# Designs tried in a protein design chat: VH-VL binders against Large ribosomal subunit protein uL30 (rpl30). Part 17

Target 1, 158 residues: Large ribosomal subunit protein uL30 (rpl30), of Saccharolobus islandicus (c3nh88)
Amino acid sequence: MVELLGIIRIRGWAKAPWYINETLEMLRLRYNFNTMMYPKTSQILGMLNKVSPYVTWGEIDPDTLKLLIIKRLETAKGDKVSDSYVKEVLKIENIDTMVKQLYEGKIYLHKLDQYFKLPIRLHPPKGGFKGSVKRPYKNKGEFGYRGDKINELMRRMM
Short names: E, the ipSAE of ESMFold2; O, the ipSAE of OpenDDE; V2, 0.75 times the mean of E and O plus 0.25 times the DockQ between their complexes.

## First folded at step 8 (VH-VL; framework fv_bermekimab)

Design b125 (at its last look DockQ between E and O 0.05; V2 from the best seeds 0.00; counts 0 for: pae E 14.4 > 2, placed apart)
Fold by OpenDDE, look of step 8:
Structure b125 (fold): chain C 158 residues (1-158), chain A 120 residues (1-120), chain B 107 residues (1-107)
Amino acid sequence: as target 1 above (158 residues)
Amino acid sequence: QVQLVESGGGVVQPGRSLRLSCTASGFTFSMYGVHWVRQAPGKGLEWVAAISYDGSNKYYAESVKGRFTISRDNSKNILFLQMDSLRLEDTAVYYCARDYWLEGYYFDYWGQGTLVTFSS
Amino acid sequence: DIQMTQSPSSVSASVGDRVTITCRASQGISDWLAWYQQKPGKAPKLLIYAASDLQSGVPSRFSGSGSGSDFTLTISSLQPEDFATYYCQQANSFPLTFGGGTKVEHK
């Protein structure tokens, strides 16, 4: 099993210093409310810590990931993702199986950009952010690591 | 010092096209998102369009979507606004504005604007 | 879209007065709120960003407060050069939107 992180860009344009912007671009998080999923690795965590003031992340659960795929992920043509599409392009039976294989490490979302439009674009959170985007999550803010609470935020942004 | 200078405004007939330019100096243009904001005579401010630092992403107000096109030439430090199918309600002073560097979509520097008006 | 509602639309005041302008967003925008000052025939000038952060060079008599959906711009002691129109603007998401403006006039 692979531990998967959901990452959301929560601050506007890529206005940070060039080295920060480069990292954000590498993560496919160039714009506000972009979201991506990556396996939890030391490399990814290092990158996230580097750009922490501009993003928030945590462990995404299978239910949230499935919802994300269904509601916000788009095909290369800009259509909604369906079971039939997944079967066609990935030779996977359905979205449920796709989710399963993501957690098994058989496939990685960030490697599927030929089939899906990445990053995933989210809406501003319903009800707004609960804290300041200028402060860390741990300090009644919004940026940085928030563990499983990423799921609640992501759902509000779908 | 940071400067933004708009040009290209004037009197135009409805349905015609006009191209506005904004020349930037005093900062690294290619590192900043830039916007167009307009103001009708005696009215408030209205955001028109935005373009990311590298031009890879563009946003438009609904009122101009499909008619206006924002673009930039980073090699020349110029921002453009192609205005097609102009309408009377497009009458305004058009400002170019720079994104605030470290924070959200704020406008820390503005040009002095260029006026677009219409003739019958 | 996020609608920004300013109040009042105009206010008559004298030099030395405390002036308060409010801005309400139709939905939560956290602290992604800016205030601008505009004088006749001039471009707007950024006063406050991130709801409460004072832009460099702006006098300390200007202050911003609020978070979520309700915001306030305060001029603690109005000066002659402060008679102008003020606008709030949400910086949360596109389309970016401004308030309707508040004109601060001589009493």
Scores: ipSAE 0.011, ipTM 0.574, lowest interface PAE 10.1, mean pLDDT 91
Fold by ESMFold2, look of step 8:
Formats: C-alpha cells, sequence, structure tokens
Structure b125 (fold): chain C 158 residues (1-158), chain A 120 residues (1-120), chain B 107 residues (1-107)
C-alpha cells in the first residue's frame, strides 16, 4: 500500500522566486487553491521542502480522496466524474475501485491527465484559515506538513 | 541534551583540501536540516551550505560552490563538509547548526565551531 | 540574493537602557527573519524567529517586530549579560544571509 500526499497551494504570490515557481509548476500548483495528489516519495518530499511556504500537505485518507473525486475532479471535457466514466476510461468497476487502485500504487492520478482535468481546483476553506498562511502549521500557521489534518482542511475546501 | 560537535579543523596550505565533521547527539538527527556557517576572525556570520533532513537537497553559497561538498550520514548522525581548493578567504571558525528545514531555516542549536587557517 | 543591512554597527549603553537594533532586507521577506546573540568566543544563540516569536528560554525583555523588509530587535531593559553582538538573518530563500552585526557595549 502507498501513502498518498494531498497538496494544496495556499498562497497566491506573484513575486515568488523563480526556483519556487518552477517547482510549483512541476507539481501542477500554478494557482492558489490548486490541489494534487502524489505518492509519498523522497522526490515529492524534496520538492515540497523547496516550496513549503506556499503549500500545505499531508496524508490523504481514502474517504476524503473519494469525496474529492466525486465533488471536485472533472473529466478532461469538464464533466462530473461518474462510475460509468471510470469504467469506460480506466476499465475498472467504479470510483471505489479507482480509490483502491490509487492506494495500491497500480495507477497514479498525475499520469491520468488525458482523462481528467488537472490540477484539481478547490474553494477557499469554509470558516477561513485557523492561522496565518505565512507561518508553518506547527507554529500557529497553515503552511507545510500537517499530517492527517490535511483531510479536515480539504473537506472544508470542497 | 542536544549537542553538535565539530571537528577536523586545522592549519592547511592554500589549494589543499580539508574535511570537517559534525557529530550530533540528543535529538533525532534525520528530522532536521543542517548547515555550515562560518565566521572569519573579527568578522560577521556567513552562511556556507545546507543539506535537507533526508539529504535530498543541498545548497551552497556562491563563494564556495564547486569547491565545497556538504553531505550527511543519518545512520551515524554525522554531517560533513568536504572543502577542496581552499583559499585564504576561507579562513574562519566553521559552525554546524540545525533547523527544522520544513518549518523554516532558523538555527536553534549550534556547535562550538572548528577553526580553519592557513600556513604560509 | 537578499542583502541584510543592520544598523547601528555598534551602540554604547548602560544597564537598564532600552536598546533598539534595526535590520533592512533588500527585498521583501515577509516575516522570515531571525535574531541571534553572540558573545566573544561563543557560538551564536537564537533569540527570535519568524520576526517576533521568542525562542524557548529567552527572557521576555527581548522582542522582535516587523514584516516585509524592515525589522527591529528591542531589549526593553538592558541587563549585564546582554552585552554582546546581535545578528539578523533572513530565512526566506537560499542563499541564507546575515546582517553585518550590531555590537552592544558597556558605556
Amino acid sequence: as target 1 above (158 residues)
Amino acid sequence: QVQLVESGGGVVQPGRSLRLSCTASGFTFSMYGVHWVRQAPGKGLEWVAAISYDGSNKYYAESVKGRFTISRDNSKNILFLQMDSLRLEDTAVYYCARDYWLEGYYFDYWGQGTLVTFSS
Amino acid sequence: DIQMTQSPSSVSASVGDRVTITCRASQGISDWLAWYQQKPGKAPKLLIYAASDLQSGVPSRFSGSGSGSDFTLTISSLQPEDFATYYCQQANSFPLTFGGGTKVEHK
């Protein structure tokens, strides 16, 4: 089984240094409240380290991922993702099976951009941010690693 | 108690090499970024190099890029600085310092430093 | 690269004085700023991080303020142990850079 990192861009800052912007583009986090999922690897963690003041991340759970697919993920044409769409393009039974295969490492969402509109776009969080987006999560803020609390935030942004 | 202990400083000739070590104890070394910061006698602080908690990212000051190599061995709790092509301007006390890396680049603990100087 | 300009380069003060040290970044660094204290022959010691947050074990007479490019370290009532050199450091981006230092000396 694979741990999946859910990553949300939380600061829209046009004057970010070029190497920060380059890494954010590689992660497909061009605009504020863009979100992506990647397997937890040393490469992804290294990229997150470089851009940590602009993003927050943590291990996404299967229930939150399913909800994200249903509510925010779109087909390449911009339509709602359905069980029938997943069956047609991925040759799997339904969305529940898609979630299972993502956690088994059999498919990778970031490699499926021919079938899905990526990145996923979220709304600003209901109830607002609880701390400053200019401080680390572990120090009264919002950016950086937040562990399983990424799921609570992501649900408030759907 | 958190401890960082530098070693390997000494007197060398310009153009030669030296390897500095920093041994860490009293904390989980692999959770922290570590840096080398130097201070020429009677002068201010100059950041030299950094390595991320897992060793995947390395950064260098322009004055040492291509000459110095930072590395770490998380299984032995050791930080290294390989200094090649040494110049007279590299004369300094070299400190190792830690930060949280993912939470900001603030040096909350420092070693006592090791001196690098040159013979004529 | 972000240059950090620290002022004054030195200050003569007496025990009990309020001491103010300033640091200016050549470009915006939000609140990514630290202050360090260094005594002769010793390693630096972190006082303030994130511009205004007091490091554990640091007396409350030390305070930091500022955001963007202008920052201040204040010692509200100087104590004998506070005679030292103080440095600011930007933590915004690599390469990390320090101010030139401010030596706080006995009058």
Scores: ipSAE 0.000, ipTM 0.507, lowest interface PAE 14.4, mean pLDDT 88
ESMFold2 (binder alone), look of step 8: mean pLDDT 94; pTM 0.958

Design b126 (from b120 with light chain F94W; at its last fold request DockQ between E and O 0.67; V2 from the best seeds 0.00; counts 0 for: pae E 5.2 > 2)
Fold by ESMFold2, look of step 8:
Structure b126 (fold): chain C 158 residues (1-158), chain A 119 residues (1-119), chain B 107 residues (1-107)
Amino acid sequence: as target 1 above (158 residues)
Amino acid sequence: QVQLVESGGGVVQPGRSLRLSCTASGFTFSMYGVHWVRQAPGKGLEWVAAISYDGSNKYYAESVKGRFTISRDNSKNILFLQMDSLRLEDTAVYYCARDYWEGYYFDYWGQGTLVTFSS
Amino acid sequence: DIQMTQSPSSVSASVGDRVTITCRASQGISDWLAWYQQKPGKAPKLLIYAASDLQSGVPSRFSGSGSGSDFTLTISSLQPEDFATYYCQQANSWPLTFGGGTKVEHK
């Protein structure tokens, strides 16, 4: 099974240098609380390190990914994603199967934008951020790698 | 204790300028977007302008674009609204409001400052 | 621009009544909606964000519902301090816009 990284843009409309913005756009993290999921690869990790002052990321667990799909992922037309929609457009049984196939590397969410509205837009975190968005997570802040703590943050932003 | 305090309102003549200030305390001002929202006497709320937490992006309602300038000084925890070419239609109480982590919900508001005109 | 239409513009109610206020967006805004309470001479106060999430310190008699273009604020049992004007506001897209307000008055 592959590890999936969940990545959240946490410095909203902040202006970034052009070379940072180029990478953020490649990741589809242009605007306030845009969120994407990618397989954990050396390429993705390299891109994240480059843009780390503007994002936070970590390994998504399957339960959190399922919640993201149910609560925040939208069809290309902006409707809620349902089991029937997934069956119709992906030819798989349901959302649970979709999650399973994402972790098996059989499908990639970032390649499914003909069926889903991407990136995902999250709400601000309930209870706010606990540290400064201008400091690294590991140094009393919020940006950069946070490991499995990404799941707790995402749940507060749904 | 989050606090926003507006100042600089008053009675002016049409066509003149006025600068509103909003002083923030009780939170890290530089981490929040801030807005101006106005309310004409006896009327509803109208969003006027917004500025990102680092000042890099600014937005204006069409009714004030080109006449009003929003700015901030994060070292002094102050939000500004420079209001030029004032019109009678700008008569309102002006509120500064904190954006909840740039989610565009206004979780804290100041008391407001009144801008009116004399003839 | 997204027009926000509130109804009714005014409601007369007694303490203990269930009060329902409706807000309609001119286009879909998903759940990007806030409700504010404003008492005479005071600044607005955030009650609900994300259509249904209660702001900290807001009594549980307030609730919000809806998604897409139709939204409802409900006060399950009106209290004396709830006589005020209520505004909805969309947070979906620029420019940010408010409904025209609903005044909840003593019957």
Scores: ipSAE 0.271, ipTM 0.766, lowest interface PAE 4.4, mean pLDDT 90
Fold by OpenDDE, fold request of step 9:
Structure b126 (fold): chain C 158 residues (1-158), chain A 119 residues (1-119), chain B 107 residues (1-107)
Amino acid sequence: as target 1 above (158 residues)
Amino acid sequence: QVQLVESGGGVVQPGRSLRLSCTASGFTFSMYGVHWVRQAPGKGLEWVAAISYDGSNKYYAESVKGRFTISRDNSKNILFLQMDSLRLEDTAVYYCARDYWEGYYFDYWGQGTLVTFSS
Amino acid sequence: DIQMTQSPSSVSASVGDRVTITCRASQGISDWLAWYQQKPGKAPKLLIYAASDLQSGVPSRFSGSGSGSDFTLTISSLQPEDFATYYCQQANSWPLTFGGGTKVEHK
């Protein structure tokens, strides 16, 4: 089993320094509210720490991931993802099985860009951000690591 | 409460310049992108320009590119629209509108300021 | 640019009526659509964003639906204060564009 991180690009309307943008591009988080999922690795964490002021991330749970796939993930053609589509392109029985295999490390979302439009694009959170986007999450802000609270935010942005 | 108040509109001659201002209050101005949207008399809404919360990014409608300049002073909570080389087709009520958390929706609007031309 | 086409341009209705307004985008915009209400001499007011999310303070009789290129604003039971012009707006890409508007007037 692998830990999965949900990562959301914030403060995406404003320009970022080139060295930050380079890393954001690598993560497919170029624009505001671009959202990706990656396994929790030292490499990913290193990148996230580098671009911390421009992203927020945490551990995404299976229920939130399933909702993300159903509500916001799009096929390569721009359609909603269905069980039949998953079966067609991934030879996986359904979305539930897809979620399971993601956590098992059998498949990785960032490697499935031929079948899905990545990154995922979320909406502004319902009710707005609770803290300042210019401060860390730990200091009444919104950027940086927020642990399992990423799930609440993502759900408000779907 | 969130408030946006436009000013600077009036009667102007074609080819001249005019500077509109929008004063924000009731929220942290520097955290939000802001837009200008205009409406010609009896016509629909037309997006004019947008600026990011820190002023680093700006967008313009094709109809005003090269003539209008959007800017902001976050220390004073003011949005500006410098309008140069004004044309008769620029006649409109000009609204400033707050961007809804970088979603490119307009959640709060001013009451607008009218720009017209001398006959 | 993305063109937004609203229909109808005007609709006559009575209090209590169900009113439906349609907005079509020239290309797919997912659910990046907003609806605004504007009364004469007043600034527009945001009603719905993200195609179906109601802005705070908006009555529940307003609802939005649709995805891709076809969208609908529905007023389940028209109230006297709902007579106004309504605009759709795409937030998918620059430049931001509005529909031509739909005037809801008294029958």
Scores: ipSAE 0.920, ipTM 0.958, lowest interface PAE 0.6, mean pLDDT 96
ESMFold2 (binder alone), look of step 8: mean pLDDT 94; pTM 0.958
OpenDDE, look of step 8: ipSAE 0.857; ipTM 0.940
ESMFold2, fold request of step 9: ipSAE 0.061, 0.195, 0.079; ipTM 0.694, 0.745, 0.687
ESMFold2 (binder alone), fold request of step 9: mean pLDDT 94, 94, 94; pTM 0.957, 0.957, 0.956
OpenDDE, fold request of step 9: ipSAE 0.913, 0.919; ipTM 0.956, 0.958

## First folded at step 9 (VH-VL; framework fv_bermekimab)

Design b127 (from b126 with heavy chain E102Q; at its last look DockQ between E and O 0.07; V2 from the best seeds 0.00; counts 0 for: pae O 11.0 > 2, placed apart)
Fold by OpenDDE, look of step 9:
Structure b127 (fold): chain C 158 residues (1-158), chain A 119 residues (1-119), chain B 107 residues (1-107)
Amino acid sequence: as target 1 above (158 residues)
Amino acid sequence: QVQLVESGGGVVQPGRSLRLSCTASGFTFSMYGVHWVRQAPGKGLEWVAAISYDGSNKYYAESVKGRFTISRDNSKNILFLQMDSLRLEDTAVYYCARDYWQGYYFDYWGQGTLVTFSS
Amino acid sequence: DIQMTQSPSSVSASVGDRVTITCRASQGISDWLAWYQQKPGKAPKLLIYAASDLQSGVPSRFSGSGSGSDFTLTISSLQPEDFATYYCQQANSWPLTFGGGTKVEHK
C-alpha cells in the first residue's frame, strides 16, 4: 500500500516567483483550485515544501478519492468518468477497483493524463476558506500540510 | 536553460544495431517523461517512443515495436534508444524531446542525430 | 491510430498576410492538440499546446483554435521569420501522431 497525497492549489500564480511557478507546473498545479494526487515520496514532499505557500495537501482517503473521480475528474474527451470508461482505457473493472489499485501502487493518477483531464479542476470551497490562504494551516491558515483535513476541504470544493 | 543533446547517430548496415543517447541539462530530468521522434529526409515527423519520468512506463510506435528499446538513466540525465534489427526505412534524424507536463507535447527538442545506411 | 490531416500541404504567402492552417483528426481528440514550427535543418519548436494555449516566448501573432476534430493555426500577420513548415500533433491517445505538415513559403 502507498500513501497518497491530495494537493490543492489555493493561491493564484499572478505574483508567484518563476521558480515557484516552475515547480507548480511540474506538479500540474498551474492554476488556482487545481488538484492532483501523488504518492507520498521525499521528492514530492520536497517540492511541496518549496511551494507550500501556494498549496495545501494531506492524505486523501479512498472515499474522498472516489468521490473526486466521480464528480470532478473528466475523461480525455471532457466527459464524466464511468465504470465503462475505466474498463475501456485502463482495463480495470470499475472505479472502485481503480481507487483500490491507486492505493496499492499499481497505477498512479499522474501517469494517466492521456486518459483523463489532469489536473482536476475544483470549485472554490463552499462557505469559503476557514482561515487565511496567506497563513499556514497549522497557524490558523490554509496553506501547507493539513493531514486528513484535506478530505473535508476537497469535499467542499467538489 | 533546458537543453537536450543527441548523439550516437551514424552510418550503419541493415540488420545491425545502434544505440542513441540524449543528454539532458538545465532541468530536473527525473521529473519528466521524454520521447524520441524521428524525421526521414524530406519527410514529416514520426513519434517513435516514450518513457515515463521514472522509466516505469514505455510506449512504442508499431513500426519499431520489438526492435527498439527506450531507457533512461536519471542519475546521469541520459535518455537512450537501443535500435536493433535496423531497416532502411529507419533512416532519419532522431530527436529527443521533453514531455510537457500539461500533456504529451514536446516543449523542448534536441538538435537531432542522423542515422543512415551504407549501400 | 488517430490520423491527422493538414490542409493545405503548402501555401504561398507574403509578409503581412494572414495565414490559416487546418488540422483534422480522424476522431475526436478534445483539445489534445499541439502545433509546431520547423525550419530547415532545425528541430521543431512548440508553438501551441492544448489547442489554443500559446507556448512561452511565442509571438502573439500565432494563435490556435478548435476542439474535437477540427483545429486551426493562424498567423495574423506573417513575418519573414515565419516561413517554415508547421505540424499539428495529437496527444489524445497512443500512438502519438503528427499531421503531414504545411509548408509556408514565400510568394
Scores: ipSAE 0.000, ipTM 0.587, lowest interface PAE 11.0, mean pLDDT 92
Fold by ESMFold2, look of step 9:
Structure b127 (fold): chain C 158 residues (1-158), chain A 119 residues (1-119), chain B 107 residues (1-107)
Amino acid sequence: as target 1 above (158 residues)
Amino acid sequence: QVQLVESGGGVVQPGRSLRLSCTASGFTFSMYGVHWVRQAPGKGLEWVAAISYDGSNKYYAESVKGRFTISRDNSKNILFLQMDSLRLEDTAVYYCARDYWQGYYFDYWGQGTLVTFSS
Amino acid sequence: DIQMTQSPSSVSASVGDRVTITCRASQGISDWLAWYQQKPGKAPKLLIYAASDLQSGVPSRFSGSGSGSDFTLTISSLQPEDFATYYCQQANSWPLTFGGGTKVEHK
């Protein structure tokens, strides 16, 4: 089973240096509250460390990913994703199976942009941020790695 | 605490120009998109224009395109609306409004500045 | 452009009443909808965003529901300070648009 990193751009309103913007575009995090899922690899972690003042990330769990697909992920036409849609375009039974295959590394969400509108657009967090978005999560703030706490934040933004 | 204060409204003649200002305080202005929203007397709300936190993206309602220009000075915490070729239909209270985390929800509003025409 | 239609245009109600206001979008807007309260001579105040999420400091008697094209704002037990005009606003696409408003008046 692979670990998936859920990544949220939380400082999309602040202008980033050009070299940071290049990496953010590669991650498909062009605008604030864009979110993407990538397999946890040394390359992705290196990119995240480079852009860390502008994003927060952690290991997304299957239940949160399923909710994200149901509530926020859209088809290319802007419709909600359904079991029938994933059966039609991915040739799999349902959303539960889609989540399972993502964690098995059999499919990659970032490679499915012909079927889904990517990146995913999140709402601002219910209740706002608990710390400063200008400080690291590890130091009473919000940006950077937050481990499994990414799931709580993401659920507040759905 | 968050505060937005509009100024520059007044009584003008049709066809003239007017520049509205909105001074922001109590928050990091350069981290928020801001909007102009207007309300004609006795009528509802109408979105007018928006500008991204860095000024790089600007959006306008069709009724004001080509006549109004939104801009901002992040060093002075000021939002502007340059209104050219004013028409009687532009009569309204003009509000500046903060965009909550670029979600396009308006969480803080100024108290407005009135633009009207001499009879 | 997405047109937002509110109903009713006005409501006469008493303190303690349940008040329901509806808002219909001309196209699907998922849950990208906000509700605002405006009292005479004052700026609007954000009540609800994302169709159903209460803004900080808003009393729990306010609730929002709906998705797609049809949305409701409910005041479960009207209080004296709730007499005001209420507007919906879609945040789905440009240009941003408001409903025409619903005035809640003292019976």
Scores: ipSAE 0.156, ipTM 0.709, lowest interface PAE 5.3, mean pLDDT 90
ESMFold2 (binder alone), look of step 9: mean pLDDT 94; pTM 0.957

Design b128 (from b126 with heavy chain W101Y; at its last look DockQ between E and O 0.47; V2 from the best seeds 0.00; counts 0 for: pae E 5.8 > 2)
Fold by OpenDDE, look of step 9:
Structure b128 (fold): chain C 158 residues (1-158), chain A 119 residues (1-119), chain B 107 residues (1-107)
Amino acid sequence: as target 1 above (158 residues)
Amino acid sequence: QVQLVESGGGVVQPGRSLRLSCTASGFTFSMYGVHWVRQAPGKGLEWVAAISYDGSNKYYAESVKGRFTISRDNSKNILFLQMDSLRLEDTAVYYCARDYYEGYYFDYWGQGTLVTFSS
Amino acid sequence: DIQMTQSPSSVSASVGDRVTITCRASQGISDWLAWYQQKPGKAPKLLIYAASDLQSGVPSRFSGSGSGSDFTLTISSLQPEDFATYYCQQANSWPLTFGGGTKVEHK
């Protein structure tokens, strides 16, 4: 099983240094509230630590991932993702199976950009941010690693 | 209580300059992007300009680009709109509005300040 | 630029009526759409964002729907305080743009 990280850019309006921007681009997090999912690897973690002030991330659970796919992921044409679409383009029976295969490492979301619009765009969180976006999550802020709390945030942004 | 209060409007002559201010209170001003939106008499709403929470990024409507400058002083909780080379078509009530966490939704508005021209 | 077209420009209605206002974007904007209410001499008030999310404090008789290019604001049962002008606004891309407005008037 693969541990999956959900990553959300939370500071996108303000200009970022070029070296930060480069990494954000690589992660497909060019704009605020862009969200992506990646396997938890040393490489990804290194990148995230580099751009930490501009993003927040944590371990995304299967239920949240499914909701993300259903509510916010769009097809290449801009439509909502359906079971039939997944079956058509990925030859996977349904979204549930898609989620399963993502955690199995059989497919990677970031490699499916021919079928889906990536990154996923989220809305600002309902009720707003609980802390400052200019402070680390661990210090009553919002950026950086937040573990499984990424799920709560992401759900508020769908 | 979130509050935005515009000031600086008045009667001007074409080609002149005017500086509008918007004073914010009741929230952490430095955490929010803010916008100017204007409304000509009897007309609809027109987005004018936006500035990021830290002032590092600015956006302008084409109709005001090169003439208007948006800025902010986070230490004083004030948003500014410097309007140069004013034109008759700039006649409007100018509103400042808070951006909902860079979602580009305007969740709070000021009462507006009127800019008109002398005949 | 994205043009937002509202329909109708005005509507006459009575208290208790169901009122429907439409907004069409010149291109797809997903659900990046807001609705505002403006009363004479007052600043606009945010009613709905993200096409269908009700702003806090807004009565439940207001609802928004749609995605892509076509959106709808619905007032299920018009109240006396609902007579106003309503605007849609796309938040999808710069420059931000508003619809032309829809005035809800007394019949």
Scores: ipSAE 0.839, ipTM 0.936, lowest interface PAE 0.7, mean pLDDT 95
Fold by ESMFold2, look of step 9:
Structure b128 (fold): chain C 158 residues (1-158), chain A 119 residues (1-119), chain B 107 residues (1-107)
Amino acid sequence: as target 1 above (158 residues)
Amino acid sequence: QVQLVESGGGVVQPGRSLRLSCTASGFTFSMYGVHWVRQAPGKGLEWVAAISYDGSNKYYAESVKGRFTISRDNSKNILFLQMDSLRLEDTAVYYCARDYYEGYYFDYWGQGTLVTFSS
Amino acid sequence: DIQMTQSPSSVSASVGDRVTITCRASQGISDWLAWYQQKPGKAPKLLIYAASDLQSGVPSRFSGSGSGSDFTLTISSLQPEDFATYYCQQANSWPLTFGGGTKVEHK
């Protein structure tokens, strides 16, 4: 069973040093409110620590991931993702099965850009941010690791 | 309180240039994309140009591409629109508008500055 | 360019009426749509973003619906301050484009 990190670019105002921007582009977080999901690995965590002032992340749960797929993920052609599309291009029964396989590590969303438009584009958060994007989440801010609270934020941005 | 104040409008002659400014206050200007939107007298809204929060991306309506240049000075909280090769069709009230977290929704607008064309 | 077509071009209505304004996109725009209110001599004001989300401070009598190509702004019970011109705007693709406007007038 694989934990998935949901990662959102939230601070796009300051020009990052070139080596930070290089890592953000590798994560496909070029623009504000781009989001991506990656398996929780030491490599991903290392990259997130490097770019932490510009992003927020946490463990995305299956219900939030399903909702993200339905509401925000687009097919390569720009249409909404449906059960029939998933069956057609991934040869699996439906979105629920897609979510299950992502958590089983059998498929990786970031490797499916021939079928899906990536990165995912989120709307601005309903109600705005609760704290400063210039401060860590753990210190009444918004950036960095937020654990399961990433799910609440993502739902406000759908 | 968020405020956007346009200036630099006036009467212009064919083929001349004009520079519009928009001074921002009450928010961190460098966190927001900003746009110019215009409205000809008695007509609807027309998007003109956009610039990202850090100035790295600029976009223009086809009707002004090659003639207008959008820019910003984040140290002074000012948005600019350099309008060259002005035409009669550029007569409008020009608004600066703040982009709601780069969602391309305009959550705050200035009062506008009028650009008119002398015959 | 994505063309945004509003209908009707004007509505004659009384205080208390339900008013419905339609906006149609020439291509699919998902839910990347905003609605603005503009009173004469004033700048536009954002009412709805993301097709259905109310901007902060906007009365709950305003609602938005739709996805894809067809969108609706509804004023459930028109108030005197709601007489204005309403514009839709797509935020899906460059260039950003507005509808032609719908003027809501006193009956």
Scores: ipSAE 0.134, ipTM 0.719, lowest interface PAE 5.8, mean pLDDT 90
ESMFold2 (binder alone), look of step 9: mean pLDDT 94; pTM 0.956

